VH-VL binders against q2ft37. Designs and how they scored, part 3

Target 1, 241 residues: q2ft37
Amino acid sequence: MGHHLKRVVSPKSWGIPRKTDKFVTKTSPGPHNKNALPIVVWARDQMGIVRNMKEAKHVLREREIIVNGRPVRHPDMGIGIFDIVSIPKSGKHYRILRDKKGRHVTIPIDEDAASSRLVKITNKTIVKGGRIQLNLRDGSNVLTDKQYKSGDSIVLSLKEGQKNEIIDHFPFQPGNMAMIIGGKHSGVVGRIIEHIPVPGSLPNRVILKDESSGESFETIDEYVVMVGRESPAIDRWGIEE

## First folded at step 9 (VH-VL)

Design h3
Fold by ESMFold2, fold request of step 12:
Structure h3 (fold): chain C 241 residues (1-241), chain A 120 residues (1-120), chain B 111 residues (1-111)
Amino acid sequence: as target 1 above (241 residues)
Amino acid sequence: QVQLVQSGAEVKKPGASVKVSCKASGYTFTGYYMHWVRQAPGQGLEWVGWINPKSGGTFYAQKFRGRVTMTRDTSISTAYMELSRLRSDDTAVYYCAREYDFWRGYSDYWGRGTLVTVSS
Amino acid sequence: QAVLTQPPSVSGAPGQRVTISCTGSSSNIGAGYDVHWYQQLPGTAPKLLIYGNSNRPSGVPDRFSGSKSGTSASLAITGLQAEDEADYYCQSYDSSLSGYVFGGGTQLTVL
């Protein structure tokens, strides 16, 4: 190799404290629901903002914690990747991400970042009246008259009066930026090289280029969440390169 | 008795960095957010940011992003604020302050302050 | 400069009542964020005086009171005493700045 320089492998480093050993994972068909973090585990064990279950129930009854624009009332309600957790009366806002080991991490964010959320479209349904319902990875849905495809990500407003408006769109296509949310490459940010549909019940394959190492890798489409367009925009989500 | 004991005064040249410490005692260090607030000579109070000592999560005022780093060492109940690329207008007393009420965002105990002087 | 506007100074004789205003905007007090007050005696660190608009911490005399209306808040001091001579700061949260904000401070002089 004539003029090529050696590449240095740098492990991904998250400058955040370790998660506590206590959480409850609810069983579900989707990856997000299987790995959901109960709000009480987040508040008590990760954040240390409540001391026990009694205090957690009191705080939730007072509607002090808002997840994706809605008050949480049950301590077992699960939160997952890309969720926005807000404490509106003291102006504290957080985005939930995952580290390289698949653990939930909490990133403090500003008001602008907390005013919208990123969500993957899992499928769509034509509903009564011919409108299109987008079914989202977190189990929620939105109606639209515009064309979106399964595997795309959309950005939904959390602002009052504009809640669930689609304000941005990241198509699932070669050249666009994605984050991997499961499997061997969980937490990796990469650029889509190729989507390879696979016949039958086998998962579709996706080939990406790891933005931090420059190396290509393969995963399944279930684990791919679009986080940007052709132009890099990964810093909008608090994702470290 | 809650106490926040801060490191001593610092004199720095422009372009240097300073790291101020705040050692907490008399309470559970990881149970309360810590704020940093500064006060230039003859001026009012200016919020710099906060840290959650439990998680290590930080949030900085827009003015200081890219120049400030807040850390903590839970084994010695100590919070730190480092400010880089110092300018003369960074001359101020830097206070740490314990946030008593996470839900309402007010501070009940303050350190005595650390004077940082940036002079050519 | 200061997001919350306070008068730069107020004065009163011993035993009198004084008030200190704190005027904000739609992105802070007007958005419903609480106002807290701090007293800073000469040469000392600030001390919490009023929290949550109107609540006194233990040990603060009941001659200190706070209120909030619209986009403004007010600190009232009755039975003014010599030791009340200090700087007073209001504090809130501002959503447009994504951060905590203080008033410019009010120097109280006891005549």
Scores: ipSAE 0.857, ipTM 0.943, lowest interface PAE 0.6, mean pLDDT 87
Fold by OpenDDE, look of step 9:
Structure h3 (fold): chain C 241 residues (1-241), chain A 120 residues (1-120), chain B 111 residues (1-111)
Amino acid sequence: as target 1 above (241 residues)
Amino acid sequence: QVQLVQSGAEVKKPGASVKVSCKASGYTFTGYYMHWVRQAPGQGLEWVGWINPKSGGTFYAQKFRGRVTMTRDTSISTAYMELSRLRSDDTAVYYCAREYDFWRGYSDYWGRGTLVTVSS
Amino acid sequence: QAVLTQPPSVSGAPGQRVTISCTGSSSNIGAGYDVHWYQQLPGTAPKLLIYGNSNRPSGVPDRFSGSKSGTSASLAITGLQAEDEADYYCQSYDSSLSGYVFGGGTQLTVL
């Protein structure tokens, strides 16, 4: 049962019914964290596009599902926020987001929107040759000669021949738009008002303002993902209940 | 037997809204995408959009974005298409169609269609 | 108007072979998307005739066949019968429009 998790203790972020089957697929180590949504759970339990694991494995073998420009091969591969899921043979494309309850939601998107993905820079490493390696929130990394800051978001191309090229950049700074991806304000899009560094091992504080409600709220750096400058660069940010 | 039963014909004024229903039976409603396609009198087929009855996710043709809303009630296996700000050129027979193969994108069963007439 | 181009009409005598073309572009058929065909009898809803370029659903006679090459697809009807008189539509997906697309339809008349 090493590849399974009791369904009742599955992450709330998966947003799946818990009183059905006893077990559910456990996310394999890889993209994002252990709370990432397994692709089979996405396909079966959220999307209903496969009926069971056997069917899921079949479609994966046929390379029917592409995530961030790469065919998914394993049913336990995790997907997370801002990932792009594509069904190339039917032209269906999706962006993974979070709703106000912190649950993974799947948003259908246009072909053009599916040609790039947003990702947060976690930290930077200088590699041999003086190039900068950007370590990204999803566990991936990209090399660049340009200067970016931790906390910034970059937009990576998924187009053939241009894969992983940085095509846009959203700085982590006051005045820019961000999405909250954790805590009680998960799913909220707001404008950065202030960044408050905290000495020591405590997380830095970020003050945001929801321009729709006018409410100001506080969160931590870890939960802030830049999604635009004066305006959000993404049209849809989730499902509101 | 798979059946898609659509609501009756509608007559609307320009600027009004119309909501067409499509009740599905004979299969698991949430297991198949539902498409909406319309056909103006004497004209060809025009794709409007699709809905995933499982997730509620929708995707509309560019032409209808901002004016069409697709919903579903899983408890009664019914899909709905609402078109607002109706114009005369919206006069058409509207079909719901089950997408049999999510991966290939074709529809195997179609409703009988609902005639929507927009006239002043 | 239609993204996929079909001849407006074709005709044939009973027993003959007729072909209906569906011409697309690099953003749809040429991009590798499957072509599907629908038959619409007068006053009825469309019926799936061919899926996945060349596959016949159950109940569709083997007189109907589909093919795809390059940016075009074709529907062939052999042994034409009176009941084949209908409108035929090809359907695919277009990446430039981010949507499903139909041909303009072809009216088949059996002489």
Scores: ipSAE 0.914, ipTM 0.961, lowest interface PAE 0.5, mean pLDDT 94
Fold by ESMFold2, look of step 9:
Structure h3 (fold): chain C 241 residues (1-241), chain A 120 residues (1-120), chain B 111 residues (1-111)
Amino acid sequence: as target 1 above (241 residues)
Amino acid sequence: QVQLVQSGAEVKKPGASVKVSCKASGYTFTGYYMHWVRQAPGQGLEWVGWINPKSGGTFYAQKFRGRVTMTRDTSISTAYMELSRLRSDDTAVYYCAREYDFWRGYSDYWGRGTLVTVSS
Amino acid sequence: QAVLTQPPSVSGAPGQRVTISCTGSSSNIGAGYDVHWYQQLPGTAPKLLIYGNSNRPSGVPDRFSGSKSGTSASLAITGLQAEDEADYYCQSYDSSLSGYVFGGGTQLTVL
């Protein structure tokens, strides 16, 4: 029967793995708060590409699933919005998005679209030698000599030989396009009208115009991810507008 | 026993649309991607695209984007391919093929094919 | 033209060995993507013959074998039989096209 033909061949072991420092604050791609999906839920329940946890663990050991350029090791590892999920040996690529109704969707994408990822800058840190470390919403970081601000989005290359190069930048400012990733307006693509700083511990407020309806609305800056300048980067990220 | 039963031959005029069906049996329909591949008379095989019957997600060869739509009905284990704005060079046998190995991208079972003839 | 290049035809007498080449490029076979082979008997749908470069599905005789080297793959048929008369296609994935690709096909004639 067809099932015995699906057995995945185990890769041969490499000699010496690289040293890896792992901290609780250094998370895999995709935030665990709000809308993270365990990779096993995605693969088994949404995609139907593994039958059970045993098969999920097997394919993860075989490095069959790559998220944002890195193999996923554990079935409970979370994925989230804007993540790039790739199946390298069969050439299948996906972007994780939310639809305009706030639901998780998996968008099949081509090789060019899968060669980069969008991330929001949450803050920045000056590290040894005076270089700037951009700390990103997904828990990763990149070093840069250029000036970027918290709340901006950057586009990082996933291409071999160019990984983590910043290839585009969407400043957090009035007039630029954003996607809302939380709250009652989740999934809405709108134009920034005004950023209202709020002193103290309360979140800053952002006023946007929903370009599809023409209506203005308010959200908090945590939920705002820049997805373009004057227009969204539709063809590259699968965003409807 | 795995079977893919396709709809019968069709004759269409240029500019029309055709919708070919592929009914699966003998396996869990939503557990495997379905490909569509065509073969013009006397010619080789040409990949059209795939659908994931579980999610409904589709991916089409660039040549067919804007003209092809792949759908499925999981309640009757049936995949569909619709090709619009037909031209005479769309005359071909259209096969559905089950992708057995999602991770390596090969197909193990093929339907018998549906001949679509486009002529005036 | 086909992305993967195969000879248009090959012939052999019963009992002989024949080979069918499949030549790709750096965006497909040369990038490390697997090659699969299909047999298409006259008037029938293709049938999987070789997968993952060299593996045979259950029911395929061991006189069929596949290999891959560099940007090319090869299908070998030993002990040629009359029922082997068919068209043979290689298949891979091409990253520049973001899609699955077939060779142009090889018509095998058994003399």
Scores: ipSAE 0.846, ipTM 0.944, lowest interface PAE 0.6, mean pLDDT 86
Fold by OpenDDE, fold request of step 12:
Structure h3 (fold): chain C 241 residues (1-241), chain A 120 residues (1-120), chain B 111 residues (1-111)
Amino acid sequence: as target 1 above (241 residues)
Amino acid sequence: QVQLVQSGAEVKKPGASVKVSCKASGYTFTGYYMHWVRQAPGQGLEWVGWINPKSGGTFYAQKFRGRVTMTRDTSISTAYMELSRLRSDDTAVYYCAREYDFWRGYSDYWGRGTLVTVSS
Amino acid sequence: QAVLTQPPSVSGAPGQRVTISCTGSSSNIGAGYDVHWYQQLPGTAPKLLIYGNSNRPSGVPDRFSGSKSGTSASLAITGLQAEDEADYYCQSYDSSLSGYVFGGGTQLTVL
């Protein structure tokens, strides 16, 4: 059972039927967290582009699926929010988002949009030599000589020859646009109104305003991802079922 | 056997909208992308977009973005293409086509086409 | 203004070999995207003729063959028959347009 879990206890964020097969693929340690969506579950259960594990393994061996500029090798590799999934031979590209219920949703995107990805900076580490290592929400990291803050978002290039170069930056600050990626307000895009630091072990609070509805939302730092400055940098937000 | 049965011919005025249906049978509807391709009279083929019947995800050619909406009803294995703000140059036979190989992007079965005529 | 360029017409006598070219660019065929071919008989919907540059679906005779090189693809028909009279379209994907593209079509006449 090392590679499987009971389907009935699969994360709700996967958005898959739970009362079908007894077991489902368990996400391997790696990008994002244990609740990340296995690529085979994405391909089979969400996208319907493979029928079974055997077929999934075949397409992976053929390097048919690229995630964030790298071919996927294992069916249990996890994908998550803001990942770019590409099918290069057929010209199909996708961005992974969250809907209002916090479920992974797959949004088709243009070639240009697929040339970069958004990722939140979780924290920073100064490495030997004085360079700054940005530890990213998806578990990856990137080295930089520029100053960024925890909570900021960076845009990384996926283009050949420019892979993992920081090509844009969205500061975590009032007045900038952010997306809520967790909790009951998942999928909401709004402008940060206030950041309220909370002493102690409690999470900091963030107040966002949805400019379309005028409604204000309160969430925590962990669930906030900067997606732009004056305007969102991504074309499609707030995906609903 | 795989069949794609499309709705009948339509005659519309400029500015109107048209919704063409494509009912699929003989295969698992949600297992294959559905493309829409049109052909103006005496002209070549023009790709409009595709829909993933499983997820409902759509992707349109740049030319049609903002005017085209592709949907599906999985309960009846039917895909729909709606084109709004019709112009005379939208007059064409519209085909639905099943994408057999998701990984290579070709279509193996085509509907018989639906003629949409836009005239004042 | 088709993205892929085909000759508007080709002709041949029965039994002859004819070739239909499909010329693309660095953003489509030249980028490595597969080329597919469709046959459209008069008054009918297109039919898949060649997929993946050179593969034939079931039911397509071996006198039809496809090839790709550089920024161009080619459809060859040997032993030309009267029933081959039709329009032929090449199809690929164009990264600059983020979309699937067709050739302008070639009308094949059997003399």
Scores: ipSAE 0.913, ipTM 0.964, lowest interface PAE 0.5, mean pLDDT 94

